# VH-VL binders against q9h9l3: the designs that were tried, part 30

Target 1, 176 residues: q9h9l3
Amino acid sequence: PRKMVAIDCEMVGTGPKGHVSSLARCSIVNYNGDVLYDEYILPPCHIVDYRTRWSGIRKQHMVNATPFKIARGQILKILTGKIVVGHAIHNDFKALQYFHPKSLTRDTSHIPPLNRKADCPENATMSLKHLTKKLLNRDIQVGKSGHSSVEDAQATMELYKLVEVEWEEHLARNPP

## First folded at step 1 (VH-VL)

Design R2l (framework fv_reozalimab_arm2)
Fold by ESMFold2-Fast, scan of step 1:
Structure R2l (fold): chain C 176 residues (1-176), chain A 120 residues (1-120), chain B 110 residues (1-110)
Amino acid sequence: as target 1 above (176 residues)
Amino acid sequence: QVQLVQSGAEVKKPGSSVKVSCKASGGTFSDYAISWVRQAPGQGLEWMGGIIPIFDTANYAQKFQGRVTITADKSTSTAYMELSSLRSEDTAVYYCARLEGYYGSGSDYWGQGTTVTVSS
Amino acid sequence: QSVLTQPPSASGTPGQRVTISCSGSSSNIGSNYVNWYQQLPGTAPKLLIYDNDQRPSGVPDRFSGSKSGTSASLAISGLQSEDEADYYCAAWDDSLSAYVFGGGIKLTVL
């Protein structure tokens, strides 16, 4: 059986007017929610917009941050060969400049049984905050100090576990 | 110390298909992406696609979508690139490579290249 | 044509500094790392610079890379006759979901 991890990344704005999303933090947790990786990451480009309200990233976090090249190598070694769970995970993979196979990717923003369990339309894209409150009775992403990628990764894993048996069976019958 | 060794030159007719192999040795095969890059005579480099063998999932450049199939056999540490519906403009040297862009290291490995000639 | 734009040719004399440009867009160079490849006649390409400005083991320090916005440059200081080769820039393109190469530049050492 393949091992499973959940990932959540925080991005800051680089490039013209801060419109490019660059990786600035990555958290990875195992099936039980234990932290396997959690580092602030220094983008190779000048940070124009820290997006602190959402990312929780401040200039002080960049002082001892792991350079992107090194962090990317560490992260990819953890993800390789594993089922990777995330929420709107395409954004995380884009920030990592990484291709992860669709067959080993689980995106909790696109799992119809999960939406059904939350009394939401099966094909709607629901936020992590909404699904977590509805299904786990837990408030995440609270306040104006930014999100915790550890908290988000843990919530994402717990959400996936609610539909894991059903969804893995569906994927075995309908491979991507 | 990874080495990539490719199959020999091929001469093919228009409309046929060609399958080139790339055997890896000296390292972990399954965990690293293998890309295919071609170069027509006197022209530049063109990325065709890649595969990560452990996942058996390939990604293709849009230009080749529908004509190229990239596969891997973990038991023999061999990747394959099959190109169908060959045209004269497919005459090129075809390389397999483990490219830096996938894994962020300075360990870039290229096969020796396979010449494919498409002529009537 | 190629997604990344390079001049088709350049020339220099031994000892000169030569700069090779590479122009892209926000979806490739603007968002991602740039790599540079050297190709000697009849050989496979060799990685010369990775992650914008890093040198693989064995590449002389007279080769350097830089990136600014949607453009990148390869600089060769103290040009030598054995530097006569084709040079390619490359980067991942987010919009195409593909690794893209520049058209290549033929560098002649006079």
Scores: ipSAE 0.006, ipTM 0.479, lowest interface PAE 13.7, mean pLDDT 85

Design R2m (framework fv_reozalimab_arm2)
Fold by ESMFold2-Fast, scan of step 1:
Structure R2m (fold): chain C 176 residues (1-176), chain A 126 residues (1-126), chain B 110 residues (1-110)
Amino acid sequence: as target 1 above (176 residues)
Amino acid sequence: QVQLVQSGAEVKKPGSSVKVSCKASGGTFSDYAISWVRQAPGQGLEWMGGIIPIFDTANYAQKFQGRVTITADKSTSTAYMELSSLRSEDTAVYYCAREGYYYDSSGYRPYYFDYWGQGTTVTVSS
Amino acid sequence: QSVLTQPPSASGTPGQRVTISCSGSSSNIGSNYVNWYQQLPGTAPKLLIYDNDQRPSGVPDRFSGSKSGTSASLAISGLQSEDEADYYCAAWDDSLSAYVFGGGIKLTVL
């Protein structure tokens, strides 16, 4: 069994002018893309901007949403000790107020072989949507009704699997 | 179109146990907590406890601690309430209810009960 | 005895406004939201008001709730015969770590 999961979080705007990003949804999938966790999360601060175009979060989703501290505990229990795959994953960890070991972190926005397969410069940060379309021929994050964090987590795991053998060998030779 | 459907009436002897079921449909079972509330004949409503399926944790009112066990089966979207060491004072209608919740270091705190089961009459008589 | 105190009965005539009181303490009503449930004879309770003053879809606007300090009130304006029921206030109690109900009030429409 692989000890690997993929994560994607959605954030809403809190604080002055809604400029602070607060966790409002988190999805975690296993190696095969099965959902291990998918919950709406209630920030401890007043939501100023739902950022619905991007997050897909609406006021209705906050009804009975899991409080941040409880959700964080559940999520960290799943992530601890596992290889965690994400796209621009630092943003997810920041929203979770969590530091995951770099040796167990895989960020599909910073894997040069993945960009190379997509005919993109190896040092460029490409969007999840672009890489998924180019390499998996799948359209994600379509329309203006917001993103599905489940869809994004599943796409992220599938993207990583395209370079997993090559990248794990690279990391074994060049530990972070 | 959320619906909670409970098992049928029970007649039990003192000292026995009863297990009542509550099958949820129409919503995501894991998104909501399920509470159990009873009502003795001619009396008011009394909260017994509830379960948060996603945490697999239950919280019980002090009066029922040690006698009540609340469980949930995600595969069948069914919550259960088992009450042991039955006494005549346990004769009541038992309701399941769907609730939002708030959980902190002191345990879970329900928001409100938006949907209720039809009730299950349990009669304890010798 | 119930943790939240309600009068045992109240009555009114059609068209009248009636108010149902609910008294608690700092550990329940004073610190938490108050909800109200209506129970028609022979039926399960129904959510009538949540979070002090909010109405679920399908509840007429003649029902309203309010909260001040450690007390709450349910107001029913334009009383109708079908409003004859038992009414319960409820809130979480921090000291008991339990959801508590008022004793219930039997509302008679004369």
Scores: ipSAE 0.000, ipTM 0.446, lowest interface PAE 17.6, mean pLDDT 85

Design R3 (framework fv_reozalimab_arm2)
Fold by ESMFold2-Fast, scan of step 1:
Structure R3 (fold): chain C 176 residues (1-176), chain A 121 residues (1-121), chain B 110 residues (1-110)
Amino acid sequence: as target 1 above (176 residues)
Amino acid sequence: QVQLVQSGAEVKKPGSSVKVSCKASGYTFSSYTISWVRQAPGQGLEWMGGIIPILGIANYAQKFQGRVTITADKSTSTAYMELSSLRSEDTAVYYCARSRDYGDYEGFDYWGQGTTVTVSS
Amino acid sequence: QSVLTQPPSASGTPGQRVTISCSGSSSNIGNNAVNWYQQLPGTAPKLLIYYNNQRPSGVPDRFSGSKSGTSASLAISGLQSEDEADYYCASWDDSLNAYVFGGGIKLTVL
């Protein structure tokens, strides 16, 4: 497979008043959008708020979920050494308790040419839903039943591919 | 076939605790949640909480937090509900019920016969 | 008090269609599936409808469910004397992180 993958994670609320975001699902797709990983993940702490409207996570998904420590090992094995594409990807890495090299990270929420193509201010952080609708003419995250992390990861990869050549050239000239 | 069998009726004094059991058979115990639902005389149904046996994770309704403890013993395929600091308002029939999701989408498809708990002096 | 609102009673005659209502909010019915339970006198509740409109094996097709916005309804066509029971709607509540029941409705068939 290609050395580039896209990731999207769903988080549930743990800790006091559900303020801590804990990993509860992770989807990883390859360059062509094929699913490499998609598992529900059991947080090590009590879930206070499933955030179902956004996460799509319900108690039933926890029954056969992979424990966090095991899931983290599997995910990191896939991500290590690859270019990882995500949207607001810092949140995903934080939930994974993982530091991916900036030189191999691509965040579609912070790529000025992508915002420009969507007729948005270059320095604004636009939602994945908005960019996908404007640039791919596709509706994602529809309704109130929660997001599909597979759908989100696939959309994120397709968005990156729209600016890949331009952005990789920019990064080569201006290394992070 | 699938069956949930509960322990017998209890008469308890105010301030004491009660522990009700629910023995499951006819299915893979760890693959389903067990919830506890009570019904006071002439009143409606109240979800108290439930447990995911395979994970040992229990979740409780806010009204019962601090007083209820739900546990499961995989080796005996038995779930338990313990309610402490009993008051007369806790007089009710207590049901265990099976679901994949604490009832969320698929509902409670099998129920125990109920255990009557009477709190009196 | 119940989080989901149902009328306390309803009545019908054999052969009629009866509709039982259930009102909630965006944190429960508006975002989650609705289940319906039938409770015959002196018995444990029985799952009648799950996932808004699905019937478990053994439930007659004269029972049907529907959901619109923050409300749900149970329809019983061809009402029979055996349908005399209490009926409860139920849903997950995202704000409470709890499964919640309606107050129940006593259906009388005469």
Scores: ipSAE 0.000, ipTM 0.477, lowest interface PAE 16.0, mean pLDDT 87

Design R3a (framework fv_reozalimab_arm2)
Fold by ESMFold2-Fast, scan of step 1:
Structure R3a (fold): chain C 176 residues (1-176), chain A 122 residues (1-122), chain B 110 residues (1-110)
Amino acid sequence: as target 1 above (176 residues)
Amino acid sequence: QVQLVQSGAEVKKPGSSVKVSCKASGYTFSSYTISWVRQAPGQGLEWMGGIIPILGIANYAQKFQGRVTITADKSTSTAYMELSSLRSEDTAVYYCARGRYYYGSGSYFDYWGQGTTVTVSS
Amino acid sequence: QSVLTQPPSASGTPGQRVTISCSGSSSNIGNNAVNWYQQLPGTAPKLLIYYNNQRPSGVPDRFSGSKSGTSASLAISGLQSEDEADYYCASWDDSLNAYVFGGGIKLTVL
C-alpha cells in the first residue's frame, strides 16, 4: 500500500478538423484498483470529433460533464505528491496541461522489463491492449463502442505491479 | 463507522408531496454523492437520481424529471428527496445510498440507508 | 421494464456453484463497470461486487464477478443457505445518463 495511483484519460477532437486532443474523461484508481475518480469532462472548446470508436465519448456524456477547470483542480489534488502510473502517460498530462515530476511518474509503455516479460522488443512502444493480453490474459478495449478509462487504468496498475519491485530497485539505483 | 439513517414511514394521499431525509455520519459528507433508489412492493430497484453535494448539482432519471427534487444540507450532513404529485404507483420503499465523488462509468453504492416506506392511499 | 436483463429466478443446493447472468448493451455494460448487489429478505441492498470483479471487505471470496463485452456474470461457489436472496446487477447507462439495475433474480437454496 504505497501512495500510488494509476490514471487513464479519454480525449475528443477539438480545433481545426478535430486535430487537437482535449480531455473528455479521466479515471484514477488506487493500488488495489479501487476507483478514486471517474468523470466525464467538458472541454472549454467546441467538440468537432468525439472519436467515439476509441474514446467511448458521445454527445450525451457532455450534458452532466464536469467543466475542465474544475475537473483539473480535482484531478491534480489526487495526483500531487503521489507516484502516478499510466500508459503513454505524456498524452494524459498534456491533456491535463500538467507537469508531474519524472521521479514520481511510471509509464508502462516505457518500462523495458515489462516488454521483456511480454516477449516484445524492449525499445518498442506496445499498446496497453497488447500488454494486458500477453501478461494478464485479459481482453480490454473490446468492441466498437470505445474504451473504458476505468478498465484501462485498472489494467495499467496491474501491469505495473508485475514489474514494481524490479523497476523501483532500478530507479533507486538510477534516479530519473 | 459510516451510517445513513433515514426518516420514518409516511402515509400520503394522492396528489400530495413527500420529503424523505437521509442523515449521514462517519465520513466527510461532501466527498461523496448520495443517490435515491426506490423499490415498489415485489418489484426491482429503480434509480431516481442523486446529488453531488460538493458541487450542489443534482441529476434525475428521466422518468422522475419534474416530480423529484434532491437536495443536500452540508451543515447537517443530510440529503433529502422530495417527490410531488404522488400516485398509488409511488408506493415503495425509498433508499438513500452513498456513491463515490461522481456519477458515471465507475458509479456504485457502498452504504445504504435502512429504507423509508411511503404508502400512497385513500 | 429493466434496462439490464437477468433471469427472474434460479435455484441451487448447498455446496453447488451457481452463476447469475446479466445482459446489457454498448451504452451500459459495454462501456461501464458492472456492480452487483445482494438483498436479503426485508433488508436494504448490500454491495457485493464493484468494478466488475472487486469485493468489498467482508464479502467472502466464494463470490466473484466477471464481464465480457455487453454481458456480466456473478458466480457463487460453495452455495450456502444464507445466500438465499435477490441479486441485482447494475451499471451506468450513457444514453440515459442514469444508473440502471437489472430486474433482479430470486436465488432459492433448496
Scores: ipSAE 0.000, ipTM 0.487, lowest interface PAE 14.5, mean pLDDT 87
Fold by OpenDDE, second read of step 2:
Structure R3a (fold): chain C 176 residues (1-176), chain A 122 residues (1-122), chain B 110 residues (1-110)
Amino acid sequence: as target 1 above (176 residues)
Amino acid sequence: QVQLVQSGAEVKKPGSSVKVSCKASGYTFSSYTISWVRQAPGQGLEWMGGIIPILGIANYAQKFQGRVTITADKSTSTAYMELSSLRSEDTAVYYCARGRYYYGSGSYFDYWGQGTTVTVSS
Amino acid sequence: QSVLTQPPSASGTPGQRVTISCSGSSSNIGNNAVNWYQQLPGTAPKLLIYYNNQRPSGVPDRFSGSKSGTSASLAISGLQSEDEADYYCASWDDSLNAYVFGGGIKLTVL
């Protein structure tokens, strides 16, 4: 029940014209928001676009970054058997080239009770930034330095905790 | 406020096993890691391994792989370190220590137990 | 043998500034944060510096840490008799997938 973690990843652009999203940072926090994992990750292919405005990733961060293969192993070890919370988490899993069991996945971008609580349409996809501001009265992803995956993971966990009881009951009645 | 209280001194024969406990208090046990570090007489510190209690994931130094087992009981906020096939060179003070992050770039230990002396002699 | 290298001993007189060095490699100090621990005689280690240069609560500002490349340094200003202890540098090592310590340095206050 409390074996729950939240994950957020930052991606850079690789491949032709930088259209391929490659994992460049991954942060994992526990139920209390404490950081379990936070590493810069070196993609296997050349980085064409750091997407710094959004990712917060800069060339200097890649100097000592953990190779993707190693990082992936570390991350999967942490996630295995746990409930994984994320926002638009499909993107994170795609970047990790790993998909967690659906029954153990919680995507805060697709939780109708969460949107309802934020006075948003239940079936709309709201940004993490917006939900965090509305429900936690906190500003994230501010400034020009890009996103902080730790901050985003923590916010995601806190948002989920607001609807955890209701949502878990719903899932128990309606298994995915 | 934060305290790590370890079990008492042990005297063991070669080939036997020892299990040391570390009871944590003053903080949320599952929010932090617990590592074990030993120090032989007159020697330096040596990391043996650690555990993330909330996840039940333990990591070990290669030197101790297969011989050490680290566990955690969240219900009692207690971590354990069991070392088997004891040798004379295992004689040391064994410390438990609290860590904030999973093992990686930001790993550090901010609180330590008082230490447990383990003596291995025939 | 310790993965991180420290001189075995150092000394200073009260009021002096002493510097303790720690040498590693790209897989540890080069890629990861360095921490420092103080161990008074007959006691458990105490965290002195974390994240290269951060002081925990209760640690005087006369203690400072720095990191450059694959080396780190602990500086003690205004040396006091109570500073006589063993000092260990430490860091995570990516290649070993383990936390590693220096051999420790015995600091004597003359």
Scores: ipSAE 0.011, ipTM 0.559, lowest interface PAE 9.4, mean pLDDT 91

Design R3b (framework fv_reozalimab_arm2)
Fold by ESMFold2-Fast, scan of step 1:
Structure R3b (fold): chain C 176 residues (1-176), chain A 120 residues (1-120), chain B 110 residues (1-110)
Amino acid sequence: as target 1 above (176 residues)
Amino acid sequence: QVQLVQSGAEVKKPGSSVKVSCKASGYTFSSYTISWVRQAPGQGLEWMGGIIPILGIANYAQKFQGRVTITADKSTSTAYMELSSLRSEDTAVYYCARHKYSSGWYFDYWGQGTTVTVSS
Amino acid sequence: QSVLTQPPSASGTPGQRVTISCSGSSSNIGNNAVNWYQQLPGTAPKLLIYYNNQRPSGVPDRFSGSKSGTSASLAISGLQSEDEADYYCASWDDSLNAYVFGGGIKLTVL
């Protein structure tokens, strides 16, 4: 009964030799896959490496991007009190510099029933691309221009819905 | 069953480099970030940085940027921390510690520590 | 210098309640969860409290954590001799983009 959203973030390299990962885009979708938030985000530090092949971020996206501090406030208002679904979601929370309650967090890279449905070892970490292809028969992260965080958030929500009933029952009996 | 086992003690000369390993077992390696934390004799804990294996991305504390490199080899479930341009002030016990991707920052399992002594 | 401030030492007698403080700022404790680690002499640190007040399996309920504003505290009730150790608070720091530790406190059980 609690509202649920899915999130996916893109990071760029900042700091010496681009070694620091900084938030540069965030997409949030609701249970039905409708976009609630999708903004390019300007890191507080100079961008050394756009990581465009992976992030899809280019210099032009930064021209009118929302500053990190403002974007973070907007994003946290959406996430607060909701069940948040993501894939390897620790990376998104780290980029947001945010601690979401474990009891309200769902990570599709760590749901044993989901891996079981995909014929993968239950405790293995499978990529979002692999799980989406295997379980939804859909190709995401196609091409060489980077992946879409909207597409990834939508795929993540659809994957979670495949195991939602089973996993919520498991969590009710085994609270974190 | 979860274990992080680190390589043995090292004695190094100033100006050299050291590479410490941390072999993980008993869990899915890619699911957890591995961080490195050091402790100089009689001093407190200092976070150096960590690697997120699924992204292949490492983040470093500003003090160590340019001197530290943290890597991970998923095929051997081993993380590495290499520290260059060693000084006597780098004499410390170096720990690896894991953190689960789906949770906030805290280290639930730690390696036993690797003593690195830098002396001439 | 440590980013989070803890007293360097504290002491108590068996059976007493001891409280260990940790002071930060809006960029760390004021905006992020606090964790606590126990380090027995000659050993690696052990997670004692996470998410301000949660205990891992195997940690006795004598240990509890709390957070208010930019400060946190660890309470140890029914103090025992085996609690003699160094205790560290820790949190994420938004401005440093780093995990930070307190300077640590040496707890002596008299």
Scores: ipSAE 0.000, ipTM 0.458, lowest interface PAE 17.1, mean pLDDT 86

Design R3c (framework fv_reozalimab_arm2)
Fold by ESMFold2-Fast, scan of step 1:
Structure R3c (fold): chain C 176 residues (1-176), chain A 120 residues (1-120), chain B 110 residues (1-110)
Amino acid sequence: as target 1 above (176 residues)
Amino acid sequence: QVQLVQSGAEVKKPGSSVKVSCKASGYTFSSYTISWVRQAPGQGLEWMGGIIPILGIANYAQKFQGRVTITADKSTSTAYMELSSLRSEDTAVYYCAKGLRYSYGYFDYWGQGTTVTVSS
Amino acid sequence: QSVLTQPPSASGTPGQRVTISCSGSSSNIGNNAVNWYQQLPGTAPKLLIYYNNQRPSGVPDRFSGSKSGTSASLAISGLQSEDEADYYCASWDDSLNAYVFGGGIKLTVL
């Protein structure tokens, strides 16, 4: 079987008024939830807004962070050829400036059976925190120091596992 | 506060079995994995296996497959490790350790250890 | 025989920097995070570093971890007498489907 990983990225605000989202941390876990990659990443542009409440990123994390170009190369070597699971994963791929094939992409924010199990409308976009609480009875993204991308990637993989058999069967019959 | 309290020392004869317990407190027991790690006298750490209670799955290192059984009892917040067909080489300190919710990841809390001595 | 390779011993003097290596392969360190455990004589192991470079609450910033390719390192700066202990690296091994430890290194503070 094809290898599967889950990814979660944290972004900071760069560009005019901090409106551009730039990669500042990336975590990747394997099928069992073990961390394959977890690095702070230095954007090539000046950081205007750390978005610390959500990202957990602070100036101290940037001092020895891996430059974007180097980190991107490392991350892409891990993702290439694998099934990649994420939540609202389009945002992560955009921050990485990377195209991953749709046939190998699994987005837990757009899997109707997952929402159905959570008693949510099938086509609604539910937060990772909400789905994790409803389906796994687990609280993530708690506290005021920002989110842990490791914790989010692990939760995302476990959510996918709940619908994996059903969803892979669906995709085999209905290729994207 | 998180605590893992293990059962007391055991002295066993070759060919017998031993069952060590690990009682957890201070967290939601069924939400986190528990692993068992042993250490023979003067030797390093060796992972035997673990259990993911919420998934009902136990994993075992190949060396112990067929001899070890790891179980968890949610009603008593207690994990167990049973090792059968004991040999002198099984003389060791056996630790239980708390892992992550769905993976063995890393062990943030450890039991105090249980000494098992196998002698004729 | 340990799946991850560590030197059997190391020594240093108070105030110095000591680096402890850990060598693996593509099936473990090359594809999975590295954790480090400290074991003081007669005690259970204690988590020192997780996910390559993260410190649990209560671990001094003198301890740091890094990972490159199939190898990992634990650095201890400002070495103190209480750092005298055994240190283990650990990771998941995809081929063995098992959590694996290094052989451990005995650090002596002279």
Scores: ipSAE 0.000, ipTM 0.481, lowest interface PAE 16.3, mean pLDDT 88

Design R3d (framework fv_reozalimab_arm2)
Fold by ESMFold2-Fast, scan of step 1:
Structure R3d (fold): chain C 176 residues (1-176), chain A 119 residues (1-119), chain B 110 residues (1-110)
Amino acid sequence: as target 1 above (176 residues)
Amino acid sequence: QVQLVQSGAEVKKPGSSVKVSCKASGYTFSSYTISWVRQAPGQGLEWMGGIIPILGIANYAQKFQGRVTITADKSTSTAYMELSSLRSEDTAVYYCARSGYYKYYFDYWGQGTTVTVSS
Amino acid sequence: QSVLTQPPSASGTPGQRVTISCSGSSSNIGNNAVNWYQQLPGTAPKLLIYYNNQRPSGVPDRFSGSKSGTSASLAISGLQSEDEADYYCASWDDSLNAYVFGGGIKLTVL
């Protein structure tokens, strides 16, 4: 039996004109929504664009942030061997420079039954905000001060729970 | 074996309320949605609403919004449908039915509960 | 009247092939799967076909479903006397945000 966690990361812009997305915060919650990890992370490169409107990250958060190399090690110790749930999770894994086994990955942006329950086309990539409003009647990512990665990770886990029985049965019959 | 067992027949006066129960067994109650479907004498099937027990979230057909309340008690594996402000037109057999999350089809049905509304 | 349209009645003899139609719109059958239910006299409905053309365990393969555009059909080949029942199509309706049924068809077997 494997444990299950949900992850959500916030990225800031580094590199030319801030076009590179670098990890700057990571939140991980367990099946019940309890926070297992939530740290601001200092990228190894100069931050050009904090993307505060979306990330919620400000210069002050970087003062005591965990350096990327250390944070990455901590995060990977939590994820290894677990079923990891996320929304458009390939972006989070890319920011972590990490490859998680497909058989242990659950991406709520690519679960056709979840879109169907929300009355959306099965193959469309719907936003976390839209699915959470439609299926849980909750507004997340509200306002202009940025997203809460804890809130997003919790919402992602709750969304997955809505289709967990059906989707795990599907995956058992159709292994990735 | 999966079973849905409903409460017995009811005779009610117009303006009163009725509460029908549906006791589930043979499966993990919280893993499935319970819906309520009614059938007036000699007529077709009409979906009233459903509930996701684990979340306590219920959805209702517009026609019944404001008069129907669907609830679930996970500790007793029982779903309930309460219909208020009863009219003669509410005379029907009321069925509970199970569906998987996101499946939108009912694989098991209760035996039905006859509700008669007369003055 | 029902949201999905079915003929009110049909009849057949044993061994015959019978098809039952179901017509909807873009907000229901056009965008969502169709399910079929069989109701024997005095009993609760029973799931006969789900997801347009899938059979639950225990349903004979002489029952088949199909869907094209905003319409669906249930085909019963090799009709048997025990198939005498009411048949309902059903689907989710996006505009009503509700599960909807056809009016039902009374199938008589002689």
Scores: ipSAE 0.000, ipTM 0.462, lowest interface PAE 17.0, mean pLDDT 86

